# VH-VL binders against o60147: the designs that were tried, part 17

Target 1, 175 residues: o60147
Amino acid sequence: MLEKNKYLYIFRHIQTNQVLLSQGNVLKKTALFQLPYPLQKPVAPNGMRPAKLRKDHWVPLLKVEFPNESMFQSVFMQLLNYRKYRSVQPLTSDLLKLPIPVRRRKIMRQEVPNTIADLADILNKEKFPENSVRLQLSDKSDSEYADWPPSVQIDSEEIKLSRGFREKTTVDEAR
Below, E stands for the ipSAE of ESMFold2; O stands for the ipSAE of OpenDDE; V2 stands for 0.75 times the mean of E and O plus 0.25 times the DockQ between their complexes.

## First folded at step 13 (VH-VL; framework fv_dargistotug)

Design gb70
Fold by ESMFold2-Fast, scan of step 13:
Structure gb70 (fold): chain C 175 residues (1-175), chain A 120 residues (1-120), chain B 106 residues (1-106)
Amino acid sequence: as target 1 above (175 residues)
Amino acid sequence: QVQLVQSGSELKKPGASVKVSCKASGYTFTSYGMNWVRQAPGQGLEWMGWINTYTGEPTYAQGFTGRFVFSLDTSVSTAYLQISSLKAEDTAVYYCARETWYDLTEFDYWGQGTLVTVSS
Amino acid sequence: DIQLTQSPSFLSASVGDRVTITCRASQGISSYLAWYQQKPGKAPKLLIYAASTLQSGVPSRFSGSGSGTEFTLTISSLQPEDFATYYCQQDYEYPTFGGGTKVEIK
């Protein structure tokens, strides 16, 4: 009976700049499967130890409010598909010259601008009512990674809370 | 070549303050968390907490809140531990230690340790 | 916090002996366990992480095993340079160390 799944919460890893998408303001460990470059340390010859979700390493990047659940689901799925598409593209010759850890870090660092550009591209292809999609960013300058359609309203207030895991992450959510 | 080099030993009276430094080299300072580990004479290792080198946000283990302050100077790749109102039970070797690469808190590189002696 | 209990607290051994040290966690920690070696007056040295993975440069006579709550460090043939104190450490939650096991010459 209550409205739900209207907000997309986007988190950024403080050190790697990797991005996680969430339907709720609390990250679930299963969100780590979104990462093309896992945070886990390689073990044995080719084994991987599962990544541990640390609440202090993931901070809010942006929060998106959609006009309804149907549009939320559509945009969310398209954004996940864009991220998967990027992860399977061939690497440039310049990147291939770098040691694997260095080139992975350069690729990871681009996830914030890429996610913002992808979100804007999806919203530019959809025809939403004017000012119907609301964005609230932690750093408003990140909005400059893309050109936004008339359907998007960027909130004047930035996200105040630095912890996006257990704590409330926006001014709209008290404590 | 990764190195963590700490400041020299200190002899202090109860109630004094001490500031221990840990200078990192051979890697990108802000890419790895810095931890502090204490070892009292003849005793085991005790994790005190860590500081996020990217944000400067410290996290303290239970028992190390109040008198203990972690800080950074990223321009010189140095982490600091300050202890105020020193007590005899603070006598210990204090180590800085780097977290491993993948958001893990195993410690792959350690400073040589700084002995802080608190005696009247 | 997660408590780690090491046994024995100390042991006496001869060069060439097989030495086994046990670490027990108060709750399940999967494979989030590391082992360190510390010699008198020196900083600890990482030997093993993820319960069983050898750190680069560590001799193959060192091995780790276990998962969940029971872990062991084994030295297959003790060498003179192996007389030291050994510590387990978990990173499943905020880090905690075991109480240490001192390996002394017999």
Scores: ipSAE 0.007, ipTM 0.513, lowest interface PAE 9.7, mean pLDDT 82
Fold by OpenDDE, second read of step 14:
Structure gb70 (fold): chain C 175 residues (1-175), chain A 120 residues (1-120), chain B 106 residues (1-106)
Amino acid sequence: as target 1 above (175 residues)
Amino acid sequence: QVQLVQSGSELKKPGASVKVSCKASGYTFTSYGMNWVRQAPGQGLEWMGWINTYTGEPTYAQGFTGRFVFSLDTSVSTAYLQISSLKAEDTAVYYCARETWYDLTEFDYWGQGTLVTVSS
Amino acid sequence: DIQLTQSPSFLSASVGDRVTITCRASQGISSYLAWYQQKPGKAPKLLIYAASTLQSGVPSRFSGSGSGTEFTLTISSLQPEDFATYYCQQDYEYPTFGGGTKVEIK
């Protein structure tokens, strides 16, 4: 009965702008495995995988509603693959001049525009039906990072930010 | 040594309010999250939510919205749980529990608990 | 929410016995599971976290195992002070607790 299986949620870290993909309104700890280079205690520096998910450090970047779970799964897996592919690409000369920790931070900070662009590219290739995919952004200006296919309908209303969560619910607002 | 010391037992009537305190010592208060857990008499443990001790931002579990409010006084390293419009079903022991932010340790230190009894 | 089912709910044992408690999750939670001990009138005490890591100060007779949806707490040789109620807890999403297992004297 729950239709959460057709929803893609993308979160960004409020400090590092790292990106995590999620299914459902709650960011799961297993999402941390999307980040490279795990770091042990103490708290991980920016640009690395922390030992523990700080849900309160993550805010929703965008929400995508697909026609069905199959389409969601396809796009979700492709997004992960795009990220992996990007991680093995040659680094620019400027990045190579930086210490590894700094370099990692710089790379991860580009994940927001890169992920948005990846999503658009994937959707362009999928050729879904017109207006069959609903996209909602926390910041509407982020849609400018990519050209969207006719299958994507961008909502005029922005996502209501909720740290660690997809959106603020009516119950949350009543707190 | 790490200690969480909670306020004493409370006896309230339905419709009243109660505020439970949890004073932390022996560690940096803002470096650990604070959780609240409820346990009705003879029942199991129920997570109520948590508060970010650094930002002051509370998160409430389903079923603990509206009448339940988490707050802080960082100057005295104290977390508070306020329950308004008390009901008989709110009768329980309420615990504060510390949680690390950067490792896999769960609730490693607990307050001694505060019994709140709601009776007409 | 993720549901945790403990079994058994009650367990009678003698000092020196090997005791095993099971915790099953309604979905995969990787290794994000902890075990707590609670004695009457006292707050819970953390025993195991990350499914199998022993908390500092906890006796070595306690051990945890499992991943995904099946987890177990084992007391290799039950001691008099071990008679208590034990809870599993997951933090894969919002924290939830199992229903508890009361270990009583036979």
Scores: ipSAE 0.018, ipTM 0.629, lowest interface PAE 5.6, mean pLDDT 86

Design gb8
Fold by OpenDDE, second read of step 14:
Structure gb8 (fold): chain C 175 residues (1-175), chain A 120 residues (1-120), chain B 106 residues (1-106)
Amino acid sequence: as target 1 above (175 residues)
Amino acid sequence: QVQLVQSGSELKKPGASVKVSCKASGYTFTSYYMNWVRQAPGQGLEWMGWINTYTGEPTYAQGFTGRFVFSLDTSVSTAYLQISSLKAEDTAVYYCARETYYILTGFDYWGQGTLVTVSS
Amino acid sequence: DIQLTQSPSFLSASVGDRVTITCRASQGISSYLAWYQQKPGKAPKLLIYAASTLQSGVPSRFSGSGSGTEFTLTISSLQPEDFATYYCQQDYEYPTFGGGTKVEIK
């Protein structure tokens, strides 16, 4: 088994705050299918799925290291299910008062805290061994969006941002 | 009404530097990628990279790192390509071309091109 | 990087002919393909994007088709102004161009 198979990366869109889940440090185009509404002509408003993956639009939000691939897969699938479930929930009265484009933007802007909270909730339910899951955030303050179980060890060092990737490539370093 | 106007032709010696400008008009400059494309004499089109005009972040194609630098002056809606340590093989026409951030539209508008000749 | 192979590299035709140019991708690129026309001393001009969508202002005699790994640009009836070099370009990944097809007068 490759070590990369036990790593969950979550990427954030720098403009829309949309969130994409990734297995490993390279964001793949297939990740776009995680977004609910595909973009159509004309210009894409915030809250819709881009027609193309613009790698430079995405930065790492957090990295999770699991003890093994099985645990990763379990959490990954649950995260996707949480997102789907949330997408079909009734809208709040406040959101219903807003025009659809504005509403969608506001919903998408909440994906970061919601996803972090989802992750914490899933991990709380999984009851993994103490300090068996390592969490590293690009911004430490993001950990405050949720209460983390004893299984989660939060790294004191923040991850470095890299467009579309967790780790810098030789090309990135040359820039 | 959309226009990309590039700076004039350049004649340089090996080892020198050149800076090509691409001035945009007729649209919101920061709403499109600015691509750079190279075309050597009698050769095909080669994508060099792009710059995100909103964030200022450049992305360089393989083979165009180090000596090639994309930059912006958003106050005058202008993108720049700087080539340092020029070589004879850098002799080519360089194009700027815009592209949308999100949708499939191709490179719908191009600059007229800038010929850079590197000769001793 | 995704490689695009155009065929033929050179094509001789007469006014009124039906012309077909092929572009093959080294991997599946869905419909993320554009076609450009370039005349000597001029910048490329966008003809088709998203594999089959005609750019505004482009004559209807131009059409694009294909998906996945094989794409085709068709000129239904070649006009005098159509003698030029044509390039395919993919934007499924970071952009790459085909080698070009020069359409010459027979």
Scores: ipSAE 0.039, ipTM 0.687, lowest interface PAE 4.8, mean pLDDT 87
Fold by ESMFold2-Fast, scan of step 13:
Structure gb8 (fold): chain C 175 residues (1-175), chain A 120 residues (1-120), chain B 106 residues (1-106)
Amino acid sequence: as target 1 above (175 residues)
Amino acid sequence: QVQLVQSGSELKKPGASVKVSCKASGYTFTSYYMNWVRQAPGQGLEWMGWINTYTGEPTYAQGFTGRFVFSLDTSVSTAYLQISSLKAEDTAVYYCARETYYILTGFDYWGQGTLVTVSS
Amino acid sequence: DIQLTQSPSFLSASVGDRVTITCRASQGISSYLAWYQQKPGKAPKLLIYAASTLQSGVPSRFSGSGSGTEFTLTISSLQPEDFATYYCQQDYEYPTFGGGTKVEIK
């Protein structure tokens, strides 16, 4: 069968550290619906406006290869659920003392460590074969945000793409 | 065309007060926080604080509480910095500066600066 | 507050030189760093935001790099109009500025 949808592409915003999950190596504008803050209307009191997709502001964080589409779908949906759960938790007293834009930036910056931790938690819960899930990170130190199960194999090579996960095909090279 | 225009230079005696204005144009005033930055002669830039232009709530950096007051007049898109009980060490150029679009890093538009000189 | 340390504080350079200025943060600030150029008697001008994103209208000879605690501003081929003081600034927490680097003619 087809090997489509075995890859999870995770992007981070270069400035805010917000995270977007994608089923493809190119971000679609609809991915912005994953973001709590840019979905707020101008009623946000601090100059926040609905975000426009600027692809040059989103860089690769992590690429995950799953053994099949079923496992990909399970992990992808659970990650979205974890992110939704985090967005509705009560704010700590420390965060409530900060001005709204500082508070939001601090929360947004935690999306990278939170997403890494959530991914590892999901993979620790699932029953996957040893070395069946391959992680490739832009910065291998980000793997230190979590403890990984035996099912996970971390690629020794980092992602060196500055503007997404796009790679030339052999057809593009063999002109 | 975004522009921040500040009031003219001031020469004051110690103990007096001064009120610097910063008039914004070319954008929705209440959509961006306004920052105040000080630069003493020959010195670097020092962030004094910001004011939430939507709520009117000011936030002051350590060292700028008490004598310094940020305020607004949203009907004329103007932010104000008031300094009371002026001291010689208050001599500086005072800048207003707008936050960048969204919650992006830095300040994208600056006023031209207001020189406040405090001397006897 | 987060402290930013700029080095060097003063730099003498010639037209055509490659100039490098470093900014170090007292704690991790991700990519929440901006660079400014200030000419005598003028307000600062934003050059770079988000550590490496060039502001519209700024010449391509300017570039920024770094993340976390170490950041660099590079001018690949210094021009006469580039002699100025440069400042880094973070807004990861409440904003703070580096001490500045004055770039003067050699």
Scores: ipSAE 0.006, ipTM 0.486, lowest interface PAE 11.0, mean pLDDT 81

Design gb9
Fold by ESMFold2-Fast, scan of step 13:
Structure gb9 (fold): chain C 175 residues (1-175), chain A 120 residues (1-120), chain B 106 residues (1-106)
Amino acid sequence: as target 1 above (175 residues)
Amino acid sequence: QVQLVQSGSELKKPGASVKVSCKASGYTFTSYWMNWVRQAPGQGLEWMGWINTYTGEPTYAQGFTGRFVFSLDTSVSTAYLQISSLKAEDTAVYYCARETYYILTGFDYWGQGTLVTVSS
Amino acid sequence: DIQLTQSPSFLSASVGDRVTITCRASQGISSYLAWYQQKPGKAPKLLIYAASTLQSGVPSRFSGSGSGTEFTLTISSLQPEDFATYYCQQDYEYPTFGGGTKVEIK
């Protein structure tokens, strides 16, 4: 059985390439608050709600197993801080030339490479014991977005999800 | 249900002006940007530009600056395409088309098209 | 601007045939490609978005594949109502359309 308190799952949206961080192999509706770009345009200015979570649109990108909960929490918090830092950086001149919708799409496309690079940077900085961190990737080629420290063991095996993770496909509602 | 209904066909002389309308219904007009697409007789689809339905800010593709103007009347959920100083080369079917959502690819709903014929 | 090149420009096919249409982008566009069907005198209809995601209500005989610069639209068993012109479209930058592929009766 997998224990959620020492596992980090990262999911990728199949259409936008935006990523979500999860402490377990199940995505919760509240994870959508991580997104700087909501999956649907806001419907109302007051009483804002996150977009409907369509679990069938999210696929595992990677899974990290840590030796203990303290190491998991440290890395998880640092990843959230890296994502926050990226969200407030000035845009490059190339991006500023683009209309806002096109600009946002280009930024979102970089979330997978950026998240993988950030994870590797944190793990290189932390100097964990050799072979203490297990990294599973859905696609082994994604490991090439970064250089990994000796603390990391890389597997390209299938990532197991909890029963009921994917629900029957539903039509996205106008919100 | 979502509908985009365009104004009827137009027959104009060279040098005249034309204004095509596209009335939206069945959704929140300002939540989806509107695209304009041209198709000359027997030719393919050509993207002309889009308009931000919330701000009214238009963006034009190369080749559609100057004589072409996108505008809105949000009170009646209608987008407009105006072409000034009409030329024979402007003869085409003009479509309005809704973006699916600004982060998704493609245009999910289209108007029926407005044929603009420019002849002397 | 990103140019999209469709091949072939036209093809002749019979009911029941497998039909494949290719769209090539002048630069990498990830999966930001859509496919449309247009019948004579009608507006285009969205078939596929994000290169491979079928639009609601579109028959399962239609499928899309590819990423980066090479994309394909496949009709696994052509039906009489599928004789039409097909267009690819990208919005990785400003939107552009391919030149179209006319699928006609053999």
Scores: ipSAE 0.015, ipTM 0.521, lowest interface PAE 7.8, mean pLDDT 81
Fold by OpenDDE, second read of step 14:
Structure gb9 (fold): chain C 175 residues (1-175), chain A 120 residues (1-120), chain B 106 residues (1-106)
Amino acid sequence: as target 1 above (175 residues)
Amino acid sequence: QVQLVQSGSELKKPGASVKVSCKASGYTFTSYWMNWVRQAPGQGLEWMGWINTYTGEPTYAQGFTGRFVFSLDTSVSTAYLQISSLKAEDTAVYYCARETYYILTGFDYWGQGTLVTVSS
Amino acid sequence: DIQLTQSPSFLSASVGDRVTITCRASQGISSYLAWYQQKPGKAPKLLIYAASTLQSGVPSRFSGSGSGTEFTLTISSLQPEDFATYYCQQDYEYPTFGGGTKVEIK
């Protein structure tokens, strides 16, 4: 059970491409606090925090296995900090030209590559032992969003997509 | 005004297939989930699943896998429910109902329902 | 899956009566509960969402309350057009419906 604490799962919203970080293969409702609170009640598609966690709206983006929980916690917290940092950065001129709803959607769509890049950057700085971190992606092409350090071993097999979960159950496979 | 208009009643034999349509109008079709709900005669409402009208991704409730298929034709703002290998227990009224993706809850607009009768 | 239990299943009342219907969830669903009205041969109609928010166009005599696992639909003064079957529905996870409450004329 303790070994599960060394797994980072990143989930992607199936429509908005918003990203949620998770310790373990099941999303918790508290993960929603990772998303910005909307100023107004938006109509989908929109890139703001949902009122509730619908785990079926989220699919695994990638899985990271760390050597231990401590390393996981370090990377997890840094990822959250990177996200917060980006949220307070000035918007680019091209984004400012767009209506607010369109702007928000565009920003949210960038969360996937940005998060992957953040992860790579953090891992590059951490200087973990060679091949000590195992990375598995739902789409291998997503690994191209960043350069990975020698500490990262990228699995040749893609993770199976399961809504709100890392692993498909018999019920999920039947759907 | 928002409207969901479903196809007419169907009478089928066991083993046959049926395809129910739900045509949406008065709103952006791809901005709402489309749910399917079944109601057997004299029984309650049963959620069958939904389809993401933006991505086309269907999600099926437990018990509604295999013989049930959700699909779309976004060019005519229409959602479809296909049931294959029909059984007598599939006799029911089938509803389509839209739902917002995020902060609003509830199925706020429904089709009028389609009665599917399966009888030998 | 989350199960919703409605009580009572049947309710006899007169015009002008105060009617209360209860919905209990098998686990906490916060406030993500909706109430529907269905008349014979008709599709359900949304009355309340988010446990207590009145849907646009619905009379103010309808109200919803509760959170967590206990919810209530109240009709302050029953009108002739209110005789119908009422369903609760949760969408905290995959949607599920209660068994329904039929409100009949006494």
Scores: ipSAE 0.011, ipTM 0.613, lowest interface PAE 9.1, mean pLDDT 86

## First folded at step 14 (VH-VL; framework fv_dargistotug)

Design gc1 (at its last look DockQ between E and O 0.02; V2 from the best seeds 0.00; counts 0 for: pae E 6.9 > 2, placed apart)
Fold by ESMFold2, look of step 14:
Structure gc1 (fold): chain C 175 residues (1-175), chain A 120 residues (1-120), chain B 106 residues (1-106)
Amino acid sequence: as target 1 above (175 residues)
Amino acid sequence: QVQLVQSGSELKKPGASVKVSCKASGYTFTSYGMNWVRQAPGQGLEWMGWIDTETGEPTYAQGFTGRFVFSLDTSVSTAYLQISSLKAEDTAVYYCARETYYISTGFDYWGQGTLVTVSS
Amino acid sequence: DIQLTQSPSFLSASVGDRVTITCRASQGISSYLAWYQQKPGKAPKLLIYAASTLQSGVPSRFSGSGSGTEFTLTISSLQPEDFATYYCQQDYEYPTFGGGTKVEIK
């Protein structure tokens, strides 16, 4: 019937700067499995998986509209792979010079910029048609963390919702 | 509510030692580092260092790498500042302060301060 | 260590005045700067974090701006309760404080 676009929703943790990826505009508890869990502690130190999903702690960062499911799945899986790859890399010598609390702060502060850069890197490698991928940000200045390919159209309007990506009711349309 | 409660004022003679306590409540103590800040009478704020409340590893600012020792007792959510071989120049208010969120800056909760007076 | 230079060190103003305090960092610190208010005999109170974000419960007459090395705290209409000493602080690396700015009534 009607062709329906696929959306990638990305959330940011207000305290830790952690990032969660979602196919839906509301986070499911299982999204927390994207984050590491400290095996010997039930608490979630900075940069680790929280014990439970606190919906009041996760706010919209951006959403991406893809023309079809296969493009969405490719980008979604690559983002998860970039995150996993980064998590196992040795720390840089510049970071190792810093005391552990300062090092943790610098690493955590980079999670949002790194995710945005990863997204752009993936999209630059893909062979998507010009203006076929629509990007909407909660803070448009965040687009400055990366250079975007011609396939990406950055929406002029920011995401205004403070909790989740819930949109007003409308009919689904292919675009 | 997050609260940091420090031990009371101290009057000491030169050469003595003092241990200031900072008891935290209302949050997970080991998830946020604890800072120590000094303010001499009529002077500005001076960062002394912090302690990683998860590992117990202290970090001292330059000028505080000697007679000043940070420690903690996680079983009672308490951080300590010990100053040995007290000198008159150590007369100051000493604050504990919790680091804020990583995506933020500064210290969002402070103890009420502990006045340490060193005089003969 | 990253040095923060506040100016002016002392400022005399009247109720209703617009007050501007500046803080300069010795190197780039992105937006990792906080502003504090301290009244005599009290602990500092966080006003602004991340250079421009108001802490909860802080009146909207307070605002912060800047990034990199140059930062400004502005009080749009000074109130009697705003006479205090103001400090900037960075935590891009080891935390350091500016020297303070005392705001007094004319």
Scores: ipSAE 0.027, ipTM 0.613, lowest interface PAE 6.9, mean pLDDT 84
Fold by OpenDDE, look of step 14:
Structure gc1 (fold): chain C 175 residues (1-175), chain A 120 residues (1-120), chain B 106 residues (1-106)
Amino acid sequence: as target 1 above (175 residues)
Amino acid sequence: QVQLVQSGSELKKPGASVKVSCKASGYTFTSYGMNWVRQAPGQGLEWMGWIDTETGEPTYAQGFTGRFVFSLDTSVSTAYLQISSLKAEDTAVYYCARETYYISTGFDYWGQGTLVTVSS
Amino acid sequence: DIQLTQSPSFLSASVGDRVTITCRASQGISSYLAWYQQKPGKAPKLLIYAASTLQSGVPSRFSGSGSGTEFTLTISSLQPEDFATYYCQQDYEYPTFGGGTKVEIK
């Protein structure tokens, strides 16, 4: 198994806070299919699915290292299922009374915490070995969105990716 | 028929700037992304970036930030590549190439290329 | 960025020959690969996209195959007009091109 295949990266859109899951640190074009397909051609921040993958629009939310690819794949698929399930649930009356643009924004804002909570829930259910899963967060406060099981070791080391999914350099840090 | 017609060859001195145009016709300009590709003499193809023709938002590949600017004039279905502070190493043929937004269909139409020569 | 390595860089062949060009990706790119033909002084021409789909107007002697990291462009019977340089290109992420394969007359 390739080492890189055991890494889950979760990215958020810098404007919409939409979330994309990635195997490895490079977003592939097909990742956009994780996002809802709008009735009209969308453009961020108003759109649901960007026309093209713009790496510079996405920043790392968190990185998860699994013991092996199998565990990665299990969690990855479950995350997608959680998202799908959530997407088909009826909207609450509180959301329905909001104007459509406001409602959409509110829903998008919940993608990050919901995804993090989903991840924690999945990991809690999986009962992986203690400290077998390494979690790195771009924003340490994001860890507060969930209770993490003993299998998760929160690494204080910063994710070394910048916009564009490349290693941070002095030039990149200045941007 | 779909056509991308680029501006003519340019001869510039180091430090100068050049603006290459790519005029599209035969299709809805804003329905396809526009890519720019560089090819130095005797070398291969190098993707420079692309511009969203609907929003005007450019994306630049690594190595093509700063001196390279993509822009549009949608009223005349034209994309532009501007290179400032030209260097000898910028000597190349520059191509514009159309690409669909949502599906993978390659760069299906190309401009004829614009030779930019930078020489003292 | 994803690197694409083409092999061979140069290929000498005769009219009627079966020609095979390989493109190897540094990582899996599924079927997000295109092939282009370029003749001297001309813009590249799209031949194949999505690894195996023939572009409209391209002769059927051209075919593409492969997925993941290994891809192949095949010309079943080389014609005089096929002597050119061929490039693979991926769009699994931001586009990158292979180094090219020049098909020359033997």
Scores: ipSAE 0.018, ipTM 0.644, lowest interface PAE 6.0, mean pLDDT 88
ESMFold2 (binder alone), look of step 14: mean pLDDT 93; pTM 0.950

